# VH-VL binders against q9h9l3: the designs that were tried, part 29

Target 1, 176 residues: q9h9l3
Amino acid sequence: PRKMVAIDCEMVGTGPKGHVSSLARCSIVNYNGDVLYDEYILPPCHIVDYRTRWSGIRKQHMVNATPFKIARGQILKILTGKIVVGHAIHNDFKALQYFHPKSLTRDTSHIPPLNRKADCPENATMSLKHLTKKLLNRDIQVGKSGHSSVEDAQATMELYKLVEVEWEEHLARNPP

## First folded at step 1 (VH-VL)

Design R2d (framework fv_reozalimab_arm2)
Fold by ESMFold2-Fast, scan of step 1:
Order: sequence, then structure tokens, then C-alpha cells
Structure R2d (fold): chain C 176 residues (1-176), chain A 121 residues (1-121), chain B 110 residues (1-110)
Amino acid sequence: as target 1 above (176 residues)
Amino acid sequence: QVQLVQSGAEVKKPGSSVKVSCKASGGTFSDYAISWVRQAPGQGLEWMGGIIPIFDTANYAQKFQGRVTITADKSTSTAYMELSSLRSEDTAVYYCARESYDYVWGSYDYWGQGTTVTVSS
Amino acid sequence: QSVLTQPPSASGTPGQRVTISCSGSSSNIGSNYVNWYQQLPGTAPKLLIYDNDQRPSGVPDRFSGSKSGTSASLAISGLQSEDEADYYCAAWDDSLSAYVFGGGIKLTVL
């Protein structure tokens, strides 16, 4: 009944010494991996550290970026009422300053059957890159110019699909 | 500056209800969760529940379910906690606290000054 | 009683390193981030550590947190008289669908 989407966000450093993570890009894909949203987002605070090696974000991307308040409204309209899949998704929700219902949240970094399928300890927090390589035989986050949030969101959805039936049955029997 | 300002002390009779307010400053009220935590004299901290204003949805600790109601008024940036069927053991300082992160994995980075509620006959 | 277990009291002398323990289960500390709060007498609690080991702005680096399995620990190095306070660990509990606090520990600086 509920539609399902996957999200991945990129953060830049703001605040003292760039230690605060502020949203600077968000990608959302549907169940089939089609892009529903992909925008660079201008933080309300001065960017101290672009973290380009990981975020892929450069000063040029900020020139026509959507202001945070506007982008947040657009993103929340897409997420509201849907099952949202992410990897370490608490970081994305924190950057969005958003609280998605736990019953509609799926975090691929905390799904024991997914780790088991990858021959990893069930309670370990495995990286998206590792799980994608082990289970999908695909390399993501390649190179030194930063990650693609579209690529990461697509990989996250594909990983969830591997355990979707088993995990949804588990959640139906053990509601969060 | 972010501040949470609570209503003043209350003295109540057993069986009555109390409603405590928590006013948040600034324009980001809907972007965070507000929780209520109480502390009886000489005792530890006890989480009562919280509200996510953007969803108008509240979650309560099982111990208080049926007696506590947490609400939010986005237009005045104010959260409320109403506790009914008061007993002497409800005598405590009641704090509101803001979660900077989502409430499932959240932390309380700002706290109100506390409201003393005394239940006596 | 408390869902998370802490010793009721601890003491140290100025300059000493003190460690405060917190024990939980798989549904709370084992699955979720641990926070630590400091409560000075007569005041509201203050966030001291979040996400297991992170310090908010303004918290001295002599405070550190760690987590292993279903247990967490707060370390205070170079203990000072102003550190005399109650300390609480806290975490979300998946089985209770609630944020839970430890019973609190009264730290006395001798």
C-alpha cells in the first residue's frame, strides 16, 4: 500500500572548524531506481569545508543551489507517508532536521538479514560500498572526486530489495 | 539564541490534572522534537514522552500511557504536557527538552529551566 | 527500576581519571547511540556526550565516551571540583519504544 523511496544526502562542513554537517545535496529515487529528486542545496550557514573528496560538492555547485528551507519543503513532500530506505539514514534525517516515523523507515546499515547475506556480523555497521560490492558485485563511490548521491540511493534501494520480503514479514510480526 | 521557557510552579490536589507549557524561541519549531522528562525529589531522570510537531504525533512511555497528553501549537512555538489523575508520587520537576536529531537516535541539546509540580492534600 | 544500570556513586580526587559505567541490553545500548548528561545541583541536565563519543561545543576534551557491545563508559580525565555532579547515560530502547535513562551516578570530588 505505501510507496517506497530511497534517499541519500551529501553534507558539507559548517560552523566552528567545519565540524557541523549541513545538507548540500539530496537524491531520492523510486522503487525502480528512477530519480524523483536530485538538487544541490545551499546551507543557511557559511560553508567552511566542502568535504569534496567525500561529498563531491564544489563551490560552483552552490551558485544556483536551492536554499535549504525551500529544498527541505520539497523533500518532505516526497518523503511524507512513504516507506523511506537509506543507509545510516539517521544522518540524512539529521541534516534535513526531519523526523520520519520509525515504522516507515528502513536503514540498510541495521538490517541483520542483509549483513548475514553478505557474510558479515549481523550487528556490525557495514559501509554501503562494502555491502554493494559483496551483494550486487558492483563498485560504487569510486575515485577521489566524491560520491554520487544518486548512485548511492540507487544502490541502497537495490540492497533493500534483496531482503524486502523477509524484512517486511519480520516487521509485521515485530512492529517497531 | 535557542531557549526553552517553561511555565511556573504548580501545587495540585490528588486526582486533578496539571498542564505545563514550554515555549521555544526562533522559527524552527517544526524542525525538531520536544520531549518531557521528569525528576522526583532526590531521584533520577525519567522520560515521559515526546512530540514531533511536523506530524502532530506524540509517543509516550508505557508507564504514563493513558495519563499523559503531549501537544504542540506551531503558531506559538509552544509544546504542552498534561498529566491527569495526579498522585503524590507525581511530585517532581518537569523538564521540556529539544532533540537536535531525530528522536529515535536523538540527543537533548537544549533544556527548559524546569517546572516544579507538587501534589499534596 | 532503571532500564540502564549505573553504579549509584563514585568518587575521585582532583587530577585523577574517573570512569563511569553504564550497562544495558541489545534493545538499547546494543542497537542505538548512547548519550551522557551532566546535572549540577539545582540545575537542568546538560548534554555532555552524544552519538557514543561526540562532544557538543563547549564541553572540555577531558570528557570522553565509548561503547562496546551492550555497555558504555564515560571517562573524565584531570578531574576538577566543578565536575562534582550527577551523571546519566541514556539511549533509545527499541523494545520499549522509549528513551531510557540510567539510574544516575553521584560523583563526589574529594
Scores: ipSAE 0.006, ipTM 0.466, lowest interface PAE 14.1, mean pLDDT 85

Design R2e (framework fv_reozalimab_arm2)
Fold by ESMFold2-Fast, scan of step 1:
Structure R2e (fold): chain C 176 residues (1-176), chain A 120 residues (1-120), chain B 110 residues (1-110)
Amino acid sequence: as target 1 above (176 residues)
Amino acid sequence: QVQLVQSGAEVKKPGSSVKVSCKASGGTFSDYAISWVRQAPGQGLEWMGGIIPIFDTANYAQKFQGRVTITADKSTSTAYMELSSLRSEDTAVYYCARDLSGYDYGMDVWGQGTTVTVSS
Amino acid sequence: QSVLTQPPSASGTPGQRVTISCSGSSSNIGSNYVNWYQQLPGTAPKLLIYDNDQRPSGVPDRFSGSKSGTSASLAISGLQSEDEADYYCAAWDDSLSAYVFGGGIKLTVL
């Protein structure tokens, strides 16, 4: 019934000593892994720490980046009314300053059947990298150039598809 | 840029408990996992457990389950490791360390270590 | 005993290539990424290798990692006196639900 998308965001450090995580890139893919959105985003606050090794964000990416307010509007138009899949997705929603309904949110870091398939404790929070290697036999977040939010969003959608039927049935019987 | 600063050395009696702090600066506390690793004098590294603050859940190595509690206070950007029922074998340097992809990416930022001595 | 097995010591001379082994099982090295840490005397460990073979910024390219099956290796080419340290392999263990370290190896540069 509802359309489903997966999201992954990259954050840079803003605020005193770079302690605030601010949105600097967002990627959204559809059910088949096709890219619906992928933009560098300029935070409204001064960037103190690019966190390049992990974010993949460099000063050059900010030159043509979409301002936060505009990017947020575009992103929310895509997410609204859809089932949104992410990994540790609270971080993404926090960076977007957005509340998505729990009934339409799927967090692959908190799906017990997914951990079970990976031979991990059901209550443990496993990294996207670990679950992707264990269940999809694929290496992501490799190298020193930082993470690719497109790659992460695609992996997240594929992970969810492994448990989709089982988890949707569970949610129908146990609404959040 | 990101730094982890631990509390100072402690001397404790057998049977007591110790709580070590690890304060993070320069980054959002919820963006990463914090692990606790100890090293007894002249011995190797031993993972005790870790916490991912965003999920309010901690994982513990089997050896320490029931004796160790790892917590995080996001408002102060501080992680804690409390070890109870101390024995002389718990004499060690205790490190906190950051990992950006759960516990298995690699611990790229380490605290300076806290020496805990258990003696009667 | 440690879950991952390393030799307790190794030695080399400046300019030599030294290889440090690490043996595990299907639940750890066989299914997960391997990390390597360097520990100089009196200091906290430093991440040397992640993702089996990737180097953090600031780690010289003479350090390289590899993984085959349930075993991993750290190679140090052009050995220097500054490389005298303890080296640890580490990986997540699925069956233990824990991050596990090798016993460590003391590398002496003669």
Scores: ipSAE 0.000, ipTM 0.482, lowest interface PAE 14.6, mean pLDDT 86

Design R2f (framework fv_reozalimab_arm2)
Fold by ESMFold2-Fast, scan of step 1:
Structure R2f (fold): chain C 176 residues (1-176), chain A 121 residues (1-121), chain B 110 residues (1-110)
Amino acid sequence: as target 1 above (176 residues)
Amino acid sequence: QVQLVQSGAEVKKPGSSVKVSCKASGGTFSDYAISWVRQAPGQGLEWMGGIIPIFDTANYAQKFQGRVTITADKSTSTAYMELSSLRSEDTAVYYCARESQVGATDSFDIWGQGTTVTVSS
Amino acid sequence: QSVLTQPPSASGTPGQRVTISCSGSSSNIGSNYVNWYQQLPGTAPKLLIYDNDQRPSGVPDRFSGSKSGTSASLAISGLQSEDEADYYCAAWDDSLSAYVFGGGIKLTVL
């Protein structure tokens, strides 16, 4: 009965020597993979490291980016009360400075049936790229221009849909 | 200054797996992507994959996908590369290397000393 | 074999200028930055040039890089005996979604 969305965030380095991961882009898609939100986000602190190879963020993306406080409000409005799917989603929630209920969170890096389908150890943390290639026969995060958070969110939703029935049944029997 | 120190040489049988470690000292580990590159005897360099520890996100070269797993333990500043279903052609020196995370550069600025893995029956 | 093509060997005499070529395609050198690595016998590779033409701290200015279209080159001016090593070009490849290296070139200083 609850609506479901998938999220993927990109972070840049802020703080001393770029040690702090700060939100710089967020993409949210619905169950069918349609984009509900996709914005570049301006961190409140000076960006010392764009991490462009991985994040895809460049200085030009920050020119008209949505300030963090405003973007956070918009994102949280979309996530609240929904089942949120992500990969290693703790990092996304940390960057958003947000605590989503565990009962409504689905982390595709911690779903044993997904690893089993990919012929991986059930309790290992596998990359989104690996699971997507093994289970969907699709290459994501291609090239050195950084990850597309839209592409990653879409892949994450499709991966979850492969185990949705089995995993929701498991969670109903074993509430978190 | 940052230094990458790798685990010692390994001798393995075909069909087994090997796990090589790479520990960062003297600097921040979580802020930099770590890649693994191998070199068979008398041959060139071959990229296997990399990970950004802070994101727990790894990318793998297609040739190794399904056999290689790259992980990082941020608490010990150690990256790992595990290669399974070993074959004789996996005999090589395995290097870990730190990718510069500044801007749009894809370069390896700090390298480990290398770990020799020999696969023989 | 290697995705990027380099000649297998090159030679020069002390004081000369040597140019090492690296050929790729639109999916790698044509669209991405090129890096160069020097590998002395029995050692790990050392970053020599990054982002096509940038030198890391400690690399002498007699080493320079350039890129044109789908090709790149490393120039070594005032060649010295300690430059005898293997040299690799490298770049990201969009079609393979991988970092790729050239086959390497053995530079002999005569």
Scores: ipSAE 0.006, ipTM 0.463, lowest interface PAE 13.9, mean pLDDT 85

Design R2g (framework fv_reozalimab_arm2)
Fold by ESMFold2-Fast, scan of step 1:
Structure R2g (fold): chain C 176 residues (1-176), chain A 120 residues (1-120), chain B 110 residues (1-110)
Amino acid sequence: as target 1 above (176 residues)
Amino acid sequence: QVQLVQSGAEVKKPGSSVKVSCKASGGTFSDYAISWVRQAPGQGLEWMGGIIPIFDTANYAQKFQGRVTITADKSTSTAYMELSSLRSEDTAVYYCARGGDYEWLPFDYWGQGTTVTVSS
Amino acid sequence: QSVLTQPPSASGTPGQRVTISCSGSSSNIGSNYVNWYQQLPGTAPKLLIYDNDQRPSGVPDRFSGSKSGTSASLAISGLQSEDEADYYCAAWDDSLSAYVFGGGIKLTVL
C-alpha cells in the first residue's frame, strides 16, 4: 500500500499589488499527525504583501527561510509516490509549481461524503475551519496572528480519516 | 549554454547490465532534475524515470521498476542510468534530458543519445 | 502501445497549414499540461511547445499548440521542408505516476 501524508501551505502576495500568491511556508504531516516537514520559504520574487493575518508570516521569518528552489525539491521528495491529502490542494500545488498524480491526490474540499457528514451540500466547497469545527469539534485558525500550517495539515489528515474507507472504495470503483 | 554529453555506444549480451552516463556542463548541475528516455529502432519515446540530484531522489516508471537504477554524482556533475537483466527488447537509443528547476518537466535540454545493442 | 494516441503519419505541401492531433484521457491531458517535441532524422528530440501553448526561445511563431478537454493539437503554419520530422505530444499521467508520450507522427513535406 502507498504511504499517506497531508500538506498545507501558506502564501504571501507578490507581483503587481500583491495579487500573485507565492509559497512562504509548507507543513507536511504523516498519517498519525507527526510533522515531517515545516519550513519558512523565501519566494524568488519581492514580497509586496505578507498577508500576515492569514499566513502568520512576518519579515523576520524570511531572514533564515529556505530558498524556494531548495524547499521545493525537499517537499517534492516527501510527496513523490505518496497519497497526498490537502484542502483546496490545487492552490498548494500551484504555489509549488507541481503536478501531483490525481490518482494519489485527496482533496478534503471535494469529497461529497465528508460534506454530507457535516450536514453541508455535497457539491459545496466548505472551509477547513468549518469542517473541522463541525466534524472534529475543534477550532482552528483562531486569533489574529495568522494560521498554523501544521495545525491545518493535522486537521486535514484527521478529516480524511473520517471518510477514508468509503472514499478509497469509491475511487477503486471510479478511478480518476 | 547547457550541454548534456552521454557515454559511448554499448554492445551487451542478454542477461548482463549496462550503465550509461550523462555529464552536464554550462550551468549548475545540482539545481536541475535529470530524466532518462529511450527509443527502440523505429519506435517512439518512452520515459524510464528521473532523479533530483540535490536530494538523491529517484522516481521510476512502473514498467522499469526493479530493473533500472538512476543515480547522480554531484562532484562530477554526472547522472547515471543502469539497466539490468538485459533482453533483446532493450536495444534502443537512451537519452538523458534535463527538466527545469528541480522538476522533471519539460525536457528543455537533451543529450545526444547512447545506442545500446543487446545481442548474442 | 503508447498511452497518448497520435495518427502515425501526416503530409503537407510547402506553405500549407497542418494540424497534428493528440488524444488522451482525464488522467493525463485532461488534468495536466501538454508538451510537444520535434525529432529531426538522426537527432535527439527538441522541445517545441510547453505548457499547452508556450514556445521556447528560438521556436518560430508558425508553431502553436492548443488543448481542449482530453485532446491537444499542434499547428504548423506556412509549412517548410525543414519541418519534415517526427512530432511527439507528452503529458504527465496521474494514474501511472509517469510521464507519457504519444506514439509519434511522421510529418512528410511533399
Scores: ipSAE 0.000, ipTM 0.457, lowest interface PAE 17.6, mean pLDDT 86

Design R2h (framework fv_reozalimab_arm2)
Fold by ESMFold2-Fast, scan of step 1:
Structure R2h (fold): chain C 176 residues (1-176), chain A 123 residues (1-123), chain B 110 residues (1-110)
Amino acid sequence: as target 1 above (176 residues)
Amino acid sequence: QVQLVQSGAEVKKPGSSVKVSCKASGGTFSDYAISWVRQAPGQGLEWMGGIIPIFDTANYAQKFQGRVTITADKSTSTAYMELSSLRSEDTAVYYCARVDYYKSGSYDWFDPWGQGTTVTVSS
Amino acid sequence: QSVLTQPPSASGTPGQRVTISCSGSSSNIGSNYVNWYQQLPGTAPKLLIYDNDQRPSGVPDRFSGSKSGTSASLAISGLQSEDEADYYCAAWDDSLSAYVFGGGIKLTVL
């Protein structure tokens, strides 16, 4: 069987008004939730907005952060050939400037059976926080320190595991 | 810098439908969600729904479910909001707004906003 | 009716500090970040504060936000005549799966 990992990235604001999202942290966990990768990443552009309440990134995290080009190489070595699980994962892949095959991508923000289990409209995009609370009875993204990409990646893997058998069967019958 | 430009004012009869456009420029269209918010004369802001273009997925506020349809055309970087079965109380300014899509929520803070489209429903 | 509660009006004089309140519940302000929008007469709303207390580029530091429990506040220090506007708080609501706004407050600078 193919190996499966879950990823979550934190982005800071760069460019005009800080509206460009640039990679500043990446966490990757394996099927059991063990951390395979967790590094702060230095964007090549000036950080205009740390989005700290959201990202958990502060100026001190950038001091010894891995430069983007090096971090990207490390991350892609882990992702290549694996099934990659994420929540709104297009944001992570965009920040990584990376294309991952659709057939090996699982996005927990766009899995109708998962929303159905949460008593949410099947085609709605639900937040990771909401799905985790309803289906795992766990509060994530709590407190004033911002989000933990490790916590988010772990929650994302656990959410996917709730629908894995059903969804893999669906994908086998209806290839992307 | 992302700018949102909306279509011009509309005057509609009760029972008809209206389709308002919102064209994004200065960024990539798939980077974010687009939300629609309306404001009746002298009233507050009311979220109608939004779309995340990369997923072709729209969410609607319960009040508008069944009457509103939000779509996106990625080739023209344009989002649309269509409201059917118009009533006089649908007279309002309709705004589109960019929403950064992030894993904390489907819709976070709204910036920038379009200039607004006035829709008047009268006989 | 608005899901988030704001007083309908407030007033101040130039140079004063004015605080605008916003009250919600555990499913919105209690669980999610609060944003504030300023609407000058005849214009579209403008983002003033995001993520409880962050200012976008171009917003003066005399505007500040805070959140405690299920309530949030916007503070305007050194009030100026150009601050006369409507102010809205807003947050995502987990139970409604919707973005919700306060009813808005008309701030008059006397």
Scores: ipSAE 0.028, ipTM 0.610, lowest interface PAE 6.0, mean pLDDT 86

Design R2i (framework fv_reozalimab_arm2)
Fold by ESMFold2-Fast, scan of step 1:
Structure R2i (fold): chain C 176 residues (1-176), chain A 119 residues (1-119), chain B 110 residues (1-110)
Amino acid sequence: as target 1 above (176 residues)
Amino acid sequence: QVQLVQSGAEVKKPGSSVKVSCKASGGTFSDYAISWVRQAPGQGLEWMGGIIPIFDTANYAQKFQGRVTITADKSTSTAYMELSSLRSEDTAVYYCARSPEYYYGMDVWGQGTTVTVSS
Amino acid sequence: QSVLTQPPSASGTPGQRVTISCSGSSSNIGSNYVNWYQQLPGTAPKLLIYDNDQRPSGVPDRFSGSKSGTSASLAISGLQSEDEADYYCAAWDDSLSAYVFGGGIKLTVL
């Protein structure tokens, strides 16, 4: 397997009226989809809005959650020096307060060949749910209990693998 | 209400370094993003980078990578911005400002520190 | 060069309505909150509008913000002499991993 991982994060609302997005869960899987990291994460600020319908986060998950500073250190040790795959990954990096090198970042929401395979406009930002259903014939993010970041990270890696050869060749010819 | 108070004006030679401080008082320091924004004479605002003290990790705009170092001392509620290899083009007013996180509005600003780089 | 585009100047008379535009892209205004800052001559910038259309306490309701697609606007109704200032739009840019400002607009109250 390559030195490649996929990441997905869940955020809760903190700050005034809950409008600040703070990291509350992070899942990282390897090339084969095996879980390398999956922890609930305690934001340093008071949680105003759990956003449970999307995040799947509830108060009970925070009881033994890893404090943000500690979790961030653990996560960055896994990401450093690796190709990191994500969907709309800039949101995950913002939540982590982290800047990963663009040359090692792969965003499945902005890979034209992947959209083309799904019969979507190449420049459109398509949801992970739509791409996964269209290209992998699998339903993710089902129900009202919130998303599973493990499921999302696994789907993201599988989607990238569909265009990996073509996209890596493109990036070699057109470095970011 | 929180207030940000910056260190005084500096006159520096090309090739030297400058370190500007920003002390927070009257509110929570560690959980907010402290950004550094500069403004050259007659020019617009330019974000240099920032730090969230509780995470002890700074983030920098690409233009300043390798020349700027942003740090924070939680015990004194003070953030610092050090800019090295100074050029005449670095002559500017340097502001610190706080926000809940980098991508939100900066609601409290320091008074600014004038840095003049001249031979 | 500014990442967000604003006109360099605008003018109005007391009581008039003035609108200030700000144009960006999908990686900044299209994906993130737009904030507006007012800078009076010789002073630090002041947050005037945050999260596209919200006013901090103490900002009069004659200031309003809006965002549509990759563009944003600041509207100033009932223009007053005290409004003569530079105005900046700003947003986080996902592609640059940086907070970016518009070039600023000098508003003159005639």
Scores: ipSAE 0.005, ipTM 0.513, lowest interface PAE 12.4, mean pLDDT 87

Design R2j (framework fv_reozalimab_arm2)
Fold by ESMFold2-Fast, scan of step 1:
Structure R2j (fold): chain C 176 residues (1-176), chain A 121 residues (1-121), chain B 110 residues (1-110)
Amino acid sequence: as target 1 above (176 residues)
Amino acid sequence: QVQLVQSGAEVKKPGSSVKVSCKASGGTFSDYAISWVRQAPGQGLEWMGGIIPIFDTANYAQKFQGRVTITADKSTSTAYMELSSLRSEDTAVYYCAKDTGYSSSWEFDYWGQGTTVTVSS
Amino acid sequence: QSVLTQPPSASGTPGQRVTISCSGSSSNIGSNYVNWYQQLPGTAPKLLIYDNDQRPSGVPDRFSGSKSGTSASLAISGLQSEDEADYYCAAWDDSLSAYVFGGGIKLTVL
């Protein structure tokens, strides 16, 4: 069947008081969790707030980082025509300034069967950290030095695989 | 610098399949992305899909999804396009075209000479 | 039908400035870089402009590109007889997940 990848992006703060979220790292993994892409990305605007506690981005990572326009082109070539899995993936697509077809998008923050397996309310938006701990018994995003987008993308793919058969069947009967 | 050489003309029957090759020379094949673009007689250009060999990933235009398969053999620096369930409207010149693979956009800086595929009974 | 819209034909005389238009939408030209290709009779297409307004080495400076909103233009100044060709605009389309071409314009040098 059609190939599947998982994506996770990290954003830094740009614009007034660092309130604008700009792409600063992107990781993409294949179905088996192998890394297809992992690059630091240089925003076109001045970085006001690295948000290091969450993003894991530091000034040193911007040295030799790939310019946004180049990185966007590389990323979109990997995503096109594939089923793309993410957690709260609308944020990643906004940061990429990209519209991925809804029929090929899988958002692990909005899959009712996944929440049900985690003993969470079906229509609640649960964090990636919470779902990964409950369903995979694994701690991610630990410490105070920021998240690993590779780790997050890998966890997201593994979570989707737990409900893949059930959810693909649901989508075939109820196209978006 | 880079040259793309395609296989020769094909005449096929309706319902059959055709596989066209595109051999790259010059530069490093793994740095390329190769797309396939066709042009029916007297008509415009139509993108079918492309492959980025280093990422082992291929993308297809929706119109050709399920009928086209694009592959690459790194050992021979050759990309392939196979189109199945041929119809008379598949009669066209098929081009392979090189993208830089890492550019900010799809842009085809080198093109093969084209392969004429004729579908007739 | 082509996703990007171009006039089917245009003509000019040597020395004239000719502008070729290309109209799209927010999912293609509005969000992505525009390329232009020249196709001489009986030959493969040639990249003429990339990234909206950049010229590959070997393309004369009388060819220029521009983009505004969901539209793009190719300008050819000092038109020459060898410019008689078909011209295609092209861009990635986010909604289709495909590279799309305009229908092409036949430019005749009178």
Scores: ipSAE 0.007, ipTM 0.536, lowest interface PAE 11.0, mean pLDDT 87

Design R2k (framework fv_reozalimab_arm2)
Fold by ESMFold2-Fast, scan of step 1:
Formats: sequence, structure tokens, C-alpha cells
Structure R2k (fold): chain C 176 residues (1-176), chain A 121 residues (1-121), chain B 110 residues (1-110)
Amino acid sequence: as target 1 above (176 residues)
Amino acid sequence: QVQLVQSGAEVKKPGSSVKVSCKASGGTFSDYAISWVRQAPGQGLEWMGGIIPIFDTANYAQKFQGRVTITADKSTSTAYMELSSLRSEDTAVYYCARDQLYSGSYSFDYWGQGTTVTVSS
Amino acid sequence: QSVLTQPPSASGTPGQRVTISCSGSSSNIGSNYVNWYQQLPGTAPKLLIYDNDQRPSGVPDRFSGSKSGTSASLAISGLQSEDEADYYCAAWDDSLSAYVFGGGIKLTVL
């Protein structure tokens, strides 16, 4: 009965020596992979390191970007009350400064049946790129211009769908 | 269960500052936010701002911007609200409350007992 | 004036049903959850209804909330003398980036 969405965020480096990860882009897709949200987000602190190779964020994307507090409000309205799927999703929630209920959170980096289908150790943390290649026969995060958070969110939702029935049954028997 | 205990009453002079404390017990301090709400004698409730202690992120109502500072000390599970440049109209009961902002719901499910701050010459 | 509008007072007799209104705009009630708080004389406010229509444990089922468009209502059925209190509606306001309260209503049980 609950609606499901997938999220992926891109972070840039702020704070001393760029060691703090601050939200700079967020993409949210629905169950079918349609984009519900995709915005560049302006951190409240000075950006020290754009981390462009991984984030795809450049200074030009910060022009007219949505301020963090406004973007956070918009994003939380979409996530509230829904099952949220992500890969290593704790990093996204940390960047959003948000704790989503564990009972409504699905992390594709910590679903043993998904690793088993990929012929990987059940309790290992596998990258989104590896699982997507192994199980969906698709290459994501290609090239050096940074990742597409839309592409990553879509891949994450499709990976979850491969184990959805089995994993939801497991969670019903073993509530978080 | 969860309880919020506030510091005692204060009497302050105009132009001074006051710092009220709110100590949380009975739950984990890192899983919720703390908001501050005041009520002048015979008046309604007014939200001043809140803090998410684990992220040390505070936000403030525009009316109090520049005069209020909300902080948290995770080691003692205590939140603080400091109001500066006090005026007679700041005479009020100040409440802290546990805030479900983390879940996108801005409900205050537990409240402190209140701290009376009187500003007079 | 308060951002959310409530009548200043209401009264009822024991056993009666009383409804308390709360009016806002698209930036607050229209787009966000509504909460209701009860304040007994000399005490801190207490959460009575959250997320439009949910009751915390310990709140009797004779209290109910509803929301339609930019307005919300709190209904108290089987009114009791212990219900004599101030009632506040509240919601987040997107335009102000602030949590806003109604002006409060004094409910007198005759």
C-alpha cells in the first residue's frame, strides 16, 4: 500500500580541506523510474572541492541552484511516509541531515538476497556499478564527467525490484 | 520514558542576555530534534527555532534572527536557547519540546515544564 | 496577528460535541501536516493530534482531527469538564520556513 521511491544524491566537499560532504544534487524517481525530483542544491558553506570526477558538479551548476534549506524541505515532503530505496543510503540521509524510519528504508548495498543473485558474498557491500552490471547487464557511471544521480536512482530501483517480493516477505517476518 | 527538564526561573535587566537549558532523559538524544517555543503572559504560543543535535544544525524564526542562538551538547543530552538584547516584551515562559522534524513531521510530542523569564528594570 | 486563524473562544456542556476550526493558506495547512495541542491552565502544552488525524498513545478517541484544503478542524465528542483548556493548531509554513501556531482558543465547559 505504501508508495516507493528511489533516491541518489551527489555531494561536494566543504569545510576544512574539503573533508565535509555537503549535498549538491538530489534525484528521486518513482517505482517506474520516472523522475519526481532532480535539482542542483547550493550548500550553505563555501565549496572547497567540487569532487567533479564523481559528483559531476561544477561551479556553473551552483548558479541558480536551490538553497539547501529550501531543497531539503522539498525532498523531505517527497520522502515522508514512503518506502525509500537507495544504495549506501546512509550517505544520502547524512547529507540531507535526515533520519528516515528504518522500517521504510531499503538499502541495496545491504540486501543479502541481492548479493546472492549477483554471485557475491551475502554480507559484502558491493558497489552500485558492479550490481547493475552483473544483474541488469548495464554499464552505469561511465566516463570521467561524474555520475548521473538520475541514472543511479533508476538503477537502484530496478535492482530492488529483482528482490522486492522476497525481501518484503523477509522484513514482514523480521521487522527492523 | 522521555522527559525534558528545564533550568529555573530568571529575572533579567533590559539589554542583558539569558540562556535557558533543556536536559533530555529517557531516550537517545541523537534520534530527534529540539524546538523552543515561548508564551508571553496571557498570549499564545510562538515558535523561536529548533536544532538537530546530531548534525548541530539550527534554524530560527525570522523574528528572532540575530538575537537567538540554539545549541546542543550531545555529551550531556542538553539543548540551550540563548536570547540576547532582552526587552520587556521578552517576558514569557520558554518551553523546549522534542520535535519529529527528522521524519518530515513537525509535531512536538514531549514538552519541558517551562522556564519563566522576567525582564524588568 | 497569528498566521493560522482560530476563533478566540468556544463553550459547551458535558456530553456535547464541539468543533474547533483552524484556517491557513496554501503555504502552511494546504501543503503540510496539521498538529493540535492542548494546554491546561498552568501547564505546558500537550500533543493532542499529529499529522492531521493521528492520536498519540493516551489521548482518548473522542478527540479527532481532520484537514480539508487550507483548513483543519479538531472535534471533541462527549465533552468533559477536564477538557476546559486552550487549544492550538499548528503547521510548518513553507514561505516563512517556520513552524506557526494558531492564536489559540479558550474552551469553557459550562
Scores: ipSAE 0.007, ipTM 0.494, lowest interface PAE 11.0, mean pLDDT 86

